VHH binders against WD repeat domain-containing protein 83 (wdr83). Designs and how they scored, part 28

Target 1, 315 residues: WD repeat domain-containing protein 83 (wdr83), of Danio rerio (Zebrafish) (Brachydanio rerio) (q6dh44)
Amino acid sequence: MAFPQPRPQAPQLPQHLWRTVDCQQGAVRAVRFNADGNYLLTCGSDKSLKLWSVSRGTLLKTYSGHGYEVLDADGSYDNSQLCSCSSDKTVILWDVASGQVTRKLRGHAGKVNCVQFNEEATVMLSGSIDGTVRCWDTRSRRMEPIQILDESQDGISSLKVSEHELLTGSVDGRVRRYDLRMGQLQVDYIGSPITCVCFSRDGQCTLSSSLDSTVRLLDKSTGEMLGEYSGHVNKGYKLDCCLTDKDTHVLSCSEDGHVYYWDLVEGSLTLKLPVGKAVVQSLSFHPTEPRLLTSMEGRVQVWGAEPEDAAENES
Below, E stands for the ipSAE of ESMFold2; O stands for the ipSAE of ESMFold2 at other seeds; V2 stands for 0.75 times the mean of E and O plus 0.25 times the DockQ between their complexes.

## First folded at step 13 (VHH; framework vhh_7z1x_3)

Design v13a (from u26t with S109A; at its last look DockQ between E and O 0.89; V2 from the best seeds 0.82)
Fold by ESMFold2 at other seeds, look of step 13:
Structure v13a (fold): chain B 315 residues (1-315), chain A 123 residues (1-123)
Amino acid sequence: as target 1 above (315 residues)
Amino acid sequence: QVQLVETGGGLVQPGGSLRLSCTASGFTFSTYWMNWVRQAPGKGLEWLSGISSGGTYTYYADSVKGRFTISRDNAKNTLYLQMNSLQPDDTAVYFCARLPDEWELPYGAFDYWGQGTQVTVSS
C-alpha cells in the first residue's frame, strides 16, 4: 500500500522588503491596496489621503478636503473613485483623476472609523464611533444616507462587504453579519472590543481581531470558532488582520512592531515579521499575489515573497 | 463650551463608599470615551478608569480594580464612579476627563476635564 506523496510546499509568504515609502502624512492610520493591487492608499493623521504606485513607490496624487485625521479609505473596482472617512465625522467621495471632492457626506455624530465601497461601487458603507453603519448612494445627488443600521450598542470599528453581505465589528464585542438580500442579521459574541473584521477568500469564514490580543476564525453560517490565534500584542490600538491571498495563513498587526503569520488550519505561528520598533497599525494583503503592505508610524512598506532582485531575474 | 461638572464628593470613613457623578455639556457625550482621574494632595494625576462611548467596555487601573466601578448614562449625559472599600490613600480631588483619541489604551492625553470633587477618607 502506497502513501500519498507530500504536497508541494505552499507559495512563500511575503517576508522580503521590496520598498519603504516615507509618506510625509504624520501617522498613517490605514494602508489599502486598490482593487487590482497596483496602487495603494495611505490615510494620514495630517488630514491627507494619498495614492501611490506600489511598484515604483512614488506618490501619484494627494487628496485634501478632510478637516481632521483620515482613518480609512477604499478604491472603487474600476479605479475611478475613492472614498475616505475621518475624525471630522464625514465620508468623502473623490474623483481619482482630478483629485476633486465629488461628495462630502455628513450625518455621523462622531468619528468615522471605517469605509468601503460595495463591489459595484454603487454604495459606500461607513461605520462610526456613534454606533451606526450608514449606507450612501454614490450615484445620487442626495446627501442623506439611504440606510442606517443601528443595532450596535457601541462604536463600529471595522466593516467589510462581500457580495450581498456586510460584516461589522463593534467595541461591544460583537461581530455582526447582515444579509442585505434577505434582511437577516447574525451576531457572534466575541466578548472583547473588535478592532478588525474580514471574510475569508472562499467566503465561508469570518476573521476578527480584538483587544484581548486574539484573532479568531469563525464559521460564517454557524458562528463556530474554527481557529484562535495569539502571541501578538493588541491591547489598545485598532489593528488590522487579514488572510493571505489563498487562505493559507492568518495575519495580524501587533503593537510590538511585528506582523504575525499563523497557519490557518494548525494555528501555529509560521512567521513573526519584524516591521520596526513601533506599533504596526495597518496592513493590506494583495488581492491575488503574495504581497503585503504594512504601516508603522509615517512609513509604509511593501513586502514580497521573493527578494525583489531575484523576482526580476525570473520569468 | 465643553463643560464637565463633578459632584458627589465628601467625607467618608475608611471602608465606606461614595458615588461620583459627572455631568457633561457642550459636546456629543455619547461619541466620546470617558475617564476618571484623581490627584492626591501634593501628588501628580493618577488615571483610574475609562469607559467606551456606548458603555459596553470598561477598564481600570490596578490600584482600583475590584473596588471602583465606572458607568455612564448617555441619555442623561452623565458619567459615574462607584467607589467602594475606600481607604485613606484614596483621598484626592477626582476629575472626569474626555478622551479625544480612544485607540491607545489604557492611557491617553485628555483634552477636557472638570473642576473636580474632593473625596476625603478619614476616621
Scores: ipSAE 0.789, ipTM 0.901, lowest interface PAE 0.8, mean pLDDT 91
Fold by ESMFold2, look of step 13:
Structure v13a (fold): chain B 315 residues (1-315), chain A 123 residues (1-123)
Amino acid sequence: as target 1 above (315 residues)
Amino acid sequence: QVQLVETGGGLVQPGGSLRLSCTASGFTFSTYWMNWVRQAPGKGLEWLSGISSGGTYTYYADSVKGRFTISRDNAKNTLYLQMNSLQPDDTAVYFCARLPDEWELPYGAFDYWGQGTQVTVSS
């Protein structure tokens, strides 16, 4: 079989600035791709959630209803719903098209740091400084959580859902993985406050960032540490980490205004991407393409693997 | 109404110890990170130590590391500072302070403060 074009010689990493968006939301606490990667969400300290076109950099909708800053958000797989969480102690479920609040869920005793739909968008999961994860049914009229997870000894900083598993990070220095079908819990002790957790794309590893300025890759099934990545600065902020679209590199935000890239296998620093001169607070990697969102202060930037061709920008 | 009340200050000789307490009311104490800050006469505020909402993470300024220990009892809504090996330059008014944003350590602004308790170290 003949290839239509030669394969690239090097991995495609997002290092070229495509677009800068001035969000007009105060500080942007979190930036997130939607499920297909064509839209992005921005969580503002001005209490707003905004939806934008990634390719055009244009505002599509503003969602108002939180009483304090918005700390995290997620979009449903079908782009029909959003969820968000706030320092107002609530989780909101939104109808995307109308901008209406479908449900405003109370019960957390403090700030809600993280929120995500499960893959089918039948459940929202939220994690709070109160040390609990709460599971909310999206389809019923119930305003009470369907489950409360209270194993954490301190605040919940980050959570991610994949298939039947929930991964959480806590200030107590532990990464917890719940099997939601079997009711089992695995705990990995990191020893420093966790700021972000995620699964690898192949589902075999977990990644965590912590306040000891270290990102760690663990084997999901054994808890064995497979990689350790440092050199960035993470001493006092809830910074995001992630893996690239093909699990070739580990990324982390940094307090020094850069996004750090490490080769996953070798652990060596590949790229120190200059985003700006302030804390890079949030990042999000495209689900299938080498494309990155970064948030610094009130600005979001879109990064691609190749310079955007001016002739094709008009298509 | 949010209230923070420090107690336990006083006069102590160099090398001595004191334990400060801060009782909290009017808010859910267990969902806030808490800090100790001091102000020496004629000087600005100096951050000393902080503790996470669950108490599992503590952090200290270099000037007090090893001598001061922060702790909390969420059942009693009380924050503590154990101060050992006190020296004359530890003389100050000591405040407990509530941290509204746990993810800006120690660079965040505190939103509520106590009225303070005087600690005087002199022979």
Scores: ipSAE 0.814, ipTM 0.910, lowest interface PAE 0.7, mean pLDDT 91
ESMFold2 (binder alone), look of step 13: mean pLDDT 86; pTM 0.873

Design v22t (from u26t with S52T; at its last look DockQ between E and O 0.96; V2 from the best seeds 0.79)
Fold by ESMFold2, look of step 13:
Structure v22t (fold): chain B 315 residues (1-315), chain A 123 residues (1-123)
Amino acid sequence: as target 1 above (315 residues)
Amino acid sequence: QVQLVETGGGLVQPGGSLRLSCTASGFTFSTYWMNWVRQAPGKGLEWLSGITSGGTYTYYADSVKGRFTISRDNAKNTLYLQMNSLQPDDTAVYFCARLPDEWELPYGSFDYWGQGTQVTVSS
């Protein structure tokens, strides 16, 4: 007699390979979900930026215009614009549909490591090895930045924007949080070159990765260290870290070809995901679902919490 | 034209000290991580030390840690290597080198080199 088969309980951590994308961009320096998680961006050492459909796994458009490697990118909330930054010292604003450069913004004195829109996509923020964060108006025809933040004593490696706050990580071993409404700055000293920063989903904590092979969770308002996560390898690469969609786990890329997962509260290693034999350069966690992007060399992989075939057959 | 010019080499007795300088021109010095490497006679290149673009962090090979100190003055476009407790096996041509890919240390490769300065340690 045939009865419905129960689905096995799947872990809520992305560990099952759904898809491999050969990007044909040389090394993929960064991989990013867009704001709603329906698209992904790949930043190529071949100077290209590519946009892909996550659900179809297909290339939608290639954006050419940078003179050197593309190091980071972001999509606007409404999917109409992209921004990207490069070793060519520029930030580019793109029209998604036409593939055309809207503006190519110059002014950084060195390579630009990170870029993001604010939530309303009225501003782009970029961080450079020149130690500055530059703010660019997306709606203005002027090519000058509307603000330059130069508090850092060394290069900017990572930045994130949430509401009215800007979080930056610097090689000077400091995580800086700017309150853009109040004009205030909070500085947390980590003591090792920062490679990536992000906010927790609840907005109460900051997370940073650094070249001492340690990821740290800090209370945003006090600077108190709430968690410290290690065991991975991060000694010389700009590797990404993040939190899961529900703030249950901390993730980090690693030079040993794995993505490490730690329980946020306990600090214990939960999963050591084997991605491959090379440096896992970048990762991005889906905004609302347990889905992970990883990049290693010239490929991007999409990971889910259960096998894709099982998820397709769930009813 | 990117140029790197090393100075400060010479003859020194074992246990002595030297300070090397590297003057940079033709590029924005303060936006590059910089390094010292050396080549002993008939040997390959040996990486010695690196410093971040703002000078806030420094890195050393185990063979020189504690004896050598890298520093920079971005206002003068100059990189330095203070070498103490020199030994005969420190005899080499010393080069300063520019690192284009700062995030691949120590795995990256250098894109520009100076012509080098000779350091000879002998009694």
Scores: ipSAE 0.740, ipTM 0.881, lowest interface PAE 1.1, mean pLDDT 90
Fold by ESMFold2 at other seeds, look of step 13:
Structure v22t (fold): chain B 315 residues (1-315), chain A 123 residues (1-123)
Amino acid sequence: as target 1 above (315 residues)
Amino acid sequence: QVQLVETGGGLVQPGGSLRLSCTASGFTFSTYWMNWVRQAPGKGLEWLSGITSGGTYTYYADSVKGRFTISRDNAKNTLYLQMNSLQPDDTAVYFCARLPDEWELPYGSFDYWGQGTQVTVSS
């Protein structure tokens, strides 16, 4: 007698629209899940930052204090604080519950494109068109940065923090990885202005998007190119890329109104998700579930792997 | 206040070369992408070239690629356009222009313009 062969499972990809939110913030420059994936942040060209319930699609709080567009934001692991950055050259630390500004940090000489807490939320890291990354102590009353990283030869477009590592993308066409534990810097040359960087979920690879309409997967330790993904349009916008919750697929925003999915290993296009008829500027993948946020103009959409009614019945 | 002042225009013969300069003041020049745009007689505005804030990447319209070279000197707050192999259809007023949102090139709108400098290519 022989045992039956296991049935292969198809990848679960977010492709069913669950919800559309008209944010009323002008253009939404960035959309982000919070750390547990239950809330989302929207960064408005109208200078506002908003917090929403993912499941209900309802506005929970508006944070006002930036003088120009909000370009990026992040939530602390414990949901008590937010950070944001803006064309007004500042980084703001917010108290989530009160909506009050805890710190408004100045020092960047130009627009601040990206911001994130470290894992423990003891520092905020910000990257600017001025070519610097600045590290800010979240608990200190001192308003000066505790460290300035100025290795980049052009603006900083994206940064991500994972454990003891800082990953940055620069307009100078380089992805930089700082090992903060060992005090070392690895530089990988891509050759086109970088728009977004991130780590793979398993921490072994880095992913970058650039203005040559190409997303690249590199081995983190060696810098070796492991994958290259194209077919989308990224020629002039700072677009987001990411990996799925299980590292099975690579995603990218596109100027043609789609989100592209490629099989990570094969590099083949799996899905071309029609979001709309304008630039899809930002996306965020749920930390643990096959759920995606997209922003296009002033709208945010929530996508799931099954129609919402079926997913609710399983919960 | 923001000011952009172009210089270096003039009359040149077909096949000649000219270097335009644009001096910037009233803002932090090194944190903006900068561009050259021209307007020929009886035509609309034509984007020619752009350069990133650190100067590490340059972009060109097909009509000028290989003939024109954009550069910048952030220490002098100056943008340059080297124009070679000029022909009569390059006759135009040339403007330097600032992009407020660098991530929309070539799709974006410029927020500040210089007064322009006339380039005339004629025998």
Scores: ipSAE 0.735, ipTM 0.878, lowest interface PAE 1.1, mean pLDDT 91
ESMFold2 (binder alone), look of step 13: mean pLDDT 86; pTM 0.872

Design v_ko (from u26t with W103S; at its last look DockQ between E and O 0.64; V2 from the best seeds 0.67)
Fold by ESMFold2, look of step 13:
Structure v_ko (fold): chain B 315 residues (1-315), chain A 123 residues (1-123)
Amino acid sequence: as target 1 above (315 residues)
Amino acid sequence: QVQLVETGGGLVQPGGSLRLSCTASGFTFSTYWMNWVRQAPGKGLEWLSGISSGGTYTYYADSVKGRFTISRDNAKNTLYLQMNSLQPDDTAVYFCARLPDESELPYGSFDYWGQGTQVTVSS
């Protein structure tokens, strides 16, 4: 008789509500973890950006300075700076500790939908409904962007930076990947307005969501489609998608009030998380732990892989 | 001031065609999604079609799909609706409308409207 080999341990997925964050910001257009996952950012239709402790659920600071809704935000890796973008056509660089605006950058001709630091926080990248991506020096007093990317034929909906690569999604149905060191551009044609893009954690794949209610995984170097994920509803809203902390599953927001999880490799639906009865517009996955943020209207929630009281008993 | 002015309406026989125009001023036209809406006498507003700010994405109500074509010329600040195979049920006042938040399509509210142009389809 031979002893059976143990099966690989199944991945743990956030599906248990840990906390509801009482933001009081009107609709929350975006939720974002900071780089270490200990803090979260909420982007309010009330024009405010707020920083919260994830573990305590407490408000740490409110950043006021935008003239209209805050649409996206990002934190630098060293936690010293924040950037944000707004319907007021500006990008703001904030000092976290003082709460002061260090730069307020103008030049976009329309609302700015997405913003992110590069890894070193030496530049900010912003994407706008005006169809441009703009690169801003964080250390200079220059009023002009150091580079403008205008290859898009329609608005920019999403961008992400990984290493020295920039990934953008556009209403023109194209996902564009720029090599910022070599100045090269690769274009992948999806054919439906893109609402969100991201890199896989291992850097080998790109993920995109689009208004045809389909999330697609592509090989980054070849553009080959490796997976399609559907069953959710994405017909008219800019909805977030992402990968889990270990690249085991694909997630998407949905207009039906759920977050959908698919097995990345098999493509099968693993979990349909009921968040509520309205559009789930934004999500963010913890960088290293199975923890999820969701935004539905003005409600922000934190989800974990185990019930919170059970986790306290075990550790 | 934001201003939207529709032109091109008139009387047309069934099966005929018309092209409506909407000239925009007082805002950056190329950064807004735009729409056509109509109102028949005594009826509520009916959304017909929308177009993205760059013009690369168009979408239509089932009632006009295949007969109507939306387009835009951002250099001229002008929105168009080409209407073919018109039927008496298409008789209405036609309005162009600005959509302030494209992330709520088509469920969002329009913030600015034109005065409208009358289209009448009768033999």
Scores: ipSAE 0.708, ipTM 0.872, lowest interface PAE 1.2, mean pLDDT 90
Fold by ESMFold2 at other seeds, look of step 13:
Structure v_ko (fold): chain B 315 residues (1-315), chain A 123 residues (1-123)
Amino acid sequence: as target 1 above (315 residues)
Amino acid sequence: QVQLVETGGGLVQPGGSLRLSCTASGFTFSTYWMNWVRQAPGKGLEWLSGISSGGTYTYYADSVKGRFTISRDNAKNTLYLQMNSLQPDDTAVYFCARLPDESELPYGSFDYWGQGTQVTVSS
């Protein structure tokens, strides 16, 4: 028995502007999809964290409690909790529904650049300009970190957690991967201050951006350089990079007001997306759909693979 | 109170060397990126060099690259500038400057400055 096989389709890339949101938060330092992609978080230089509906484009809640700029945030997979980090040197755990601060965690000696829950949201991981990664228990009233990682020789700029692995990027030019199941640490030397790290969707590669205006794809297990992507501008800002939902393209923010797309395999520039006339500081790719968030100054933009006009006739 | 104090300036012959120091107090020095800036007579400020909080990343203006070396000793709360091959157009007041803690990376407005130290390069 046999059926006709469908033709492979060309990759769909988000290049059509669907929405612009004026967040009223000063500069938006980070923009993040939640785990299911239906909500987004915005981290404001005005000290606020905001939660928005992606589909409706409406503000749902504002979280106030940080004393300085909010630099990063993450939502738990069950949508019950948020975490955030700030130039005020703290990490905050929030209850989504009540808007109340559950924990305000101190201990970092300088601004906290990145924060994420583990998959079960039983811990938060934070990285700071003080060169440490700290692990915090979300379930207890404990105010001290349960673990401090201090292998870095300079500030921590980015971290990501996937399954049993922690990936960190440092100003010391190194990407570090902690394998918590095996109790091992792999160090990959890039040689320029790292601004962002992430895993590929299939979990076999790591991606890093650095201040030499270069994004690099490495084989996770061997550290072998698989790809190198350039042409954008990244000389002095902590800019985000990522992979598309199907691992077909590499994306990077740029100081020139664009988001750059490269074909992952060929390394060629596919699209130079004009976002605006200022630094594009943050981006987030939807977990399962070709949809992109960008932040530039105080604006967040939502981009889709098709013009939104096809949806305007519904209700 | 945040305080930055530069020392080590003086009169030097062309081709000579000086080492400037900047001693910091009143803040956690090891969590801030630090910079050197100069102002020549009748001119605006010129950024020269910066160094990351851990000291592993240094960067320079083209005008001083290869001749000046920035370094820091976080245990002593001290920033340094080694200046070699000095020429008369290096004559200026030299300042150390701090980037504010809301910036991780080298671009931004400086929030604190030292008093400056005079460097004069003349025969």
Scores: ipSAE 0.663, ipTM 0.853, lowest interface PAE 1.5, mean pLDDT 90
ESMFold2 (binder alone), look of step 13: mean pLDDT 86; pTM 0.869

Design v_r (from u26t with S30R; at its last look DockQ between E and O 0.81; V2 from the best seeds 0.83)
Fold by ESMFold2, look of step 15:
Structure v_r (fold): chain B 315 residues (1-315), chain A 123 residues (1-123)
Amino acid sequence: as target 1 above (315 residues)
Amino acid sequence: QVQLVETGGGLVQPGGSLRLSCTASGFTFRTYWMNWVRQAPGKGLEWLSGISSGGTYTYYADSVKGRFTISRDNAKNTLYLQMNSLQPDDTAVYFCARLPDEWELPYGSFDYWGQGTQVTVSS
């Protein structure tokens, strides 16, 4: 009898379906974890924003006030506030507990595609098909933006805030990084309409998805191309991309009903996750754990790295 | 009230060129993606080309790629289609169309259409 060989360590990528939520919101245009990853937001084509418990899969609150589809949303670090943006050209700041509109901000000339709080939730940033990013004070009664960024030659599709930096993606094929403290701008030319941008977890790289069905990783400081990931389908939809919680893999939605995972360093496809038979519209990766949200049509799914009963140690 | 008015159609010989214009009013033109569509006699609608709100992204059906060029002038609220190397099977009514949701390419659901302009390619 020989000694048993050690078992290989299990993969740590979200690939096991934990939960399916039928949101009753029409198409879910965006799905987002809150800052601590215990709640999720769903942005509905029915004009509603909904807040859910991730662990229980239960609806906590519905926010009504937009006049058209809700396209994106974000929660403040302390879970006290939400912001959202819509085809109605507005940005709304909500009080989470009461469900009431705190501010409804107008000024964009067209639909607002993306919105996020800064880290302190003192400012909301919004990006619009009108080609501008607008910066709004969350604590002032002033209805005018405190800053307008208008360098883009075409619509803004995505934005992300990290520390004092703002990253934007535009249909003009450019990823722009603003140092808001110093008023400086770095421009990286991708050459195809950008659909999503984000920072790596270590803050040293940027990631972008574009309508040429390619996700690209760039060095933040130099703009050098560090990685290029393809094989998925992104030809006409605004699809999300992201990095895993430990920056080991790159993810992208796809029009073919899958989420694609590539090894960050090697660039090879690691996993082609079957979500369904329609466009996977949005995804969000948990801040600290290997857990993924996907939206497809009116449905949100929660994925974990292990089967749920093993991960939660519950019967 | 949203209005789209096509002009520039007419009779042209095979191999010829024509430029269509579409003048927009009643909405913020510069914040919508715009498209050209045609309908040949007795046929269904055929999507031809689209252009982003800022004009930096253009896309084409295979049937017209390389021969047609879409452009826009947001200061004049005008959409253009330059058509070169025209052949008899390009004979159709040409419409401009407004795209309310830019993230359903290459063919979206258009919410407003012009009345059309006739293009006839014949000797």
Scores: ipSAE 0.848, ipTM 0.924, lowest interface PAE 0.6, mean pLDDT 91
Fold by ESMFold2 at other seeds, look of step 13:
Structure v_r (fold): chain B 315 residues (1-315), chain A 123 residues (1-123)
Amino acid sequence: as target 1 above (315 residues)
Amino acid sequence: QVQLVETGGGLVQPGGSLRLSCTASGFTFRTYWMNWVRQAPGKGLEWLSGISSGGTYTYYADSVKGRFTISRDNAKNTLYLQMNSLQPDDTAVYFCARLPDEWELPYGSFDYWGQGTQVTVSS
């Protein structure tokens, strides 16, 4: 009698709907997990930012202070602060517990498309249609940016911070990676307006989505294209892309109401997740679990790798 | 007060060329995507072309692709449309239009329009 070998386990991919949340914020422009994945943020066209419990599906707090649509937001590692950006040309730093505005930062000449804390939450980084990235000190009363990056020839659509590196995407069709410690800049030319950028979990690759309906994986150090993923529709919206929690698959929003999953290595389509009949505008992948947030119109959905009743048995 | 003023229209023979200009005032021109739209006599509005705020991305309706070129000069707050190989069915009033939400292409809502400039193509 031969001993059975352990069968390879298929990657767990979130494809089972756990919850639907009607946010009552108009269109939800962005949805984001917080750093530990227990909370989520929703950015509303009604000018509000909302914080929700993922497990309970309940609204915890509403943050009001922007004069126009909220376009992006991020939570600090310790859950004490939030930052957000808006069509009102401002970046706001919030105290989570009180809901009060700590700072309302002006200086961008136009809409602010993206915002994120660095890992220590000592700075906020924002990117605008004015073509600049601005760095703001979170711990001082200073209202001026501590640095302005103006290398882009067109608007900034997306940014991500990891350690000492800043990754940006621009309408000028370029992905830029700044080493903020050493002052170096690497530029990768994609050739179509960039809608979203991110790092792989292992830090070796960058991922970008663009208006040519293509998501591309590049080697971070050389700029060599390692993968190219298509079949979805991205022609006119700022759609999100990401990698799964274990870097096994590439995901993209789509204008056709689906989230597309491709195997990272083979490039083949693994799953075409039906979210609805409108543009899927934003997504966020859980930092450590196979769990996905999607936004479509005013609705956010939480997706898990197995039906929710089965997931509750895994506690 | 937002203003958009088109100039450069006129009468041209079939196969000819015209360059339209649109001068913008009352807003920060360089932070808005801009567009050209036309309306032929007795017909609805037809979107023609758009350009990103920095000018690095341009996009066109199939009906004008290859014949029309959109451009901008942010230092002069001016939008341009170079129109080549004009034919009688290009006869229309041409408008420049401001796009408030750049992430809803190509069917975005324009929030401000010019008064238009007449282009007439006939022998």
Scores: ipSAE 0.849, ipTM 0.925, lowest interface PAE 0.6, mean pLDDT 92
ESMFold2, look of step 13: ipSAE 0.843; ipTM 0.922
ESMFold2 (binder alone), look of step 13: mean pLDDT 86; pTM 0.874
ESMFold2 (binder alone), look of step 15: mean pLDDT 86; pTM 0.874
ESMFold2 at other seeds, look of step 15: ipSAE 0.820; ipTM 0.910

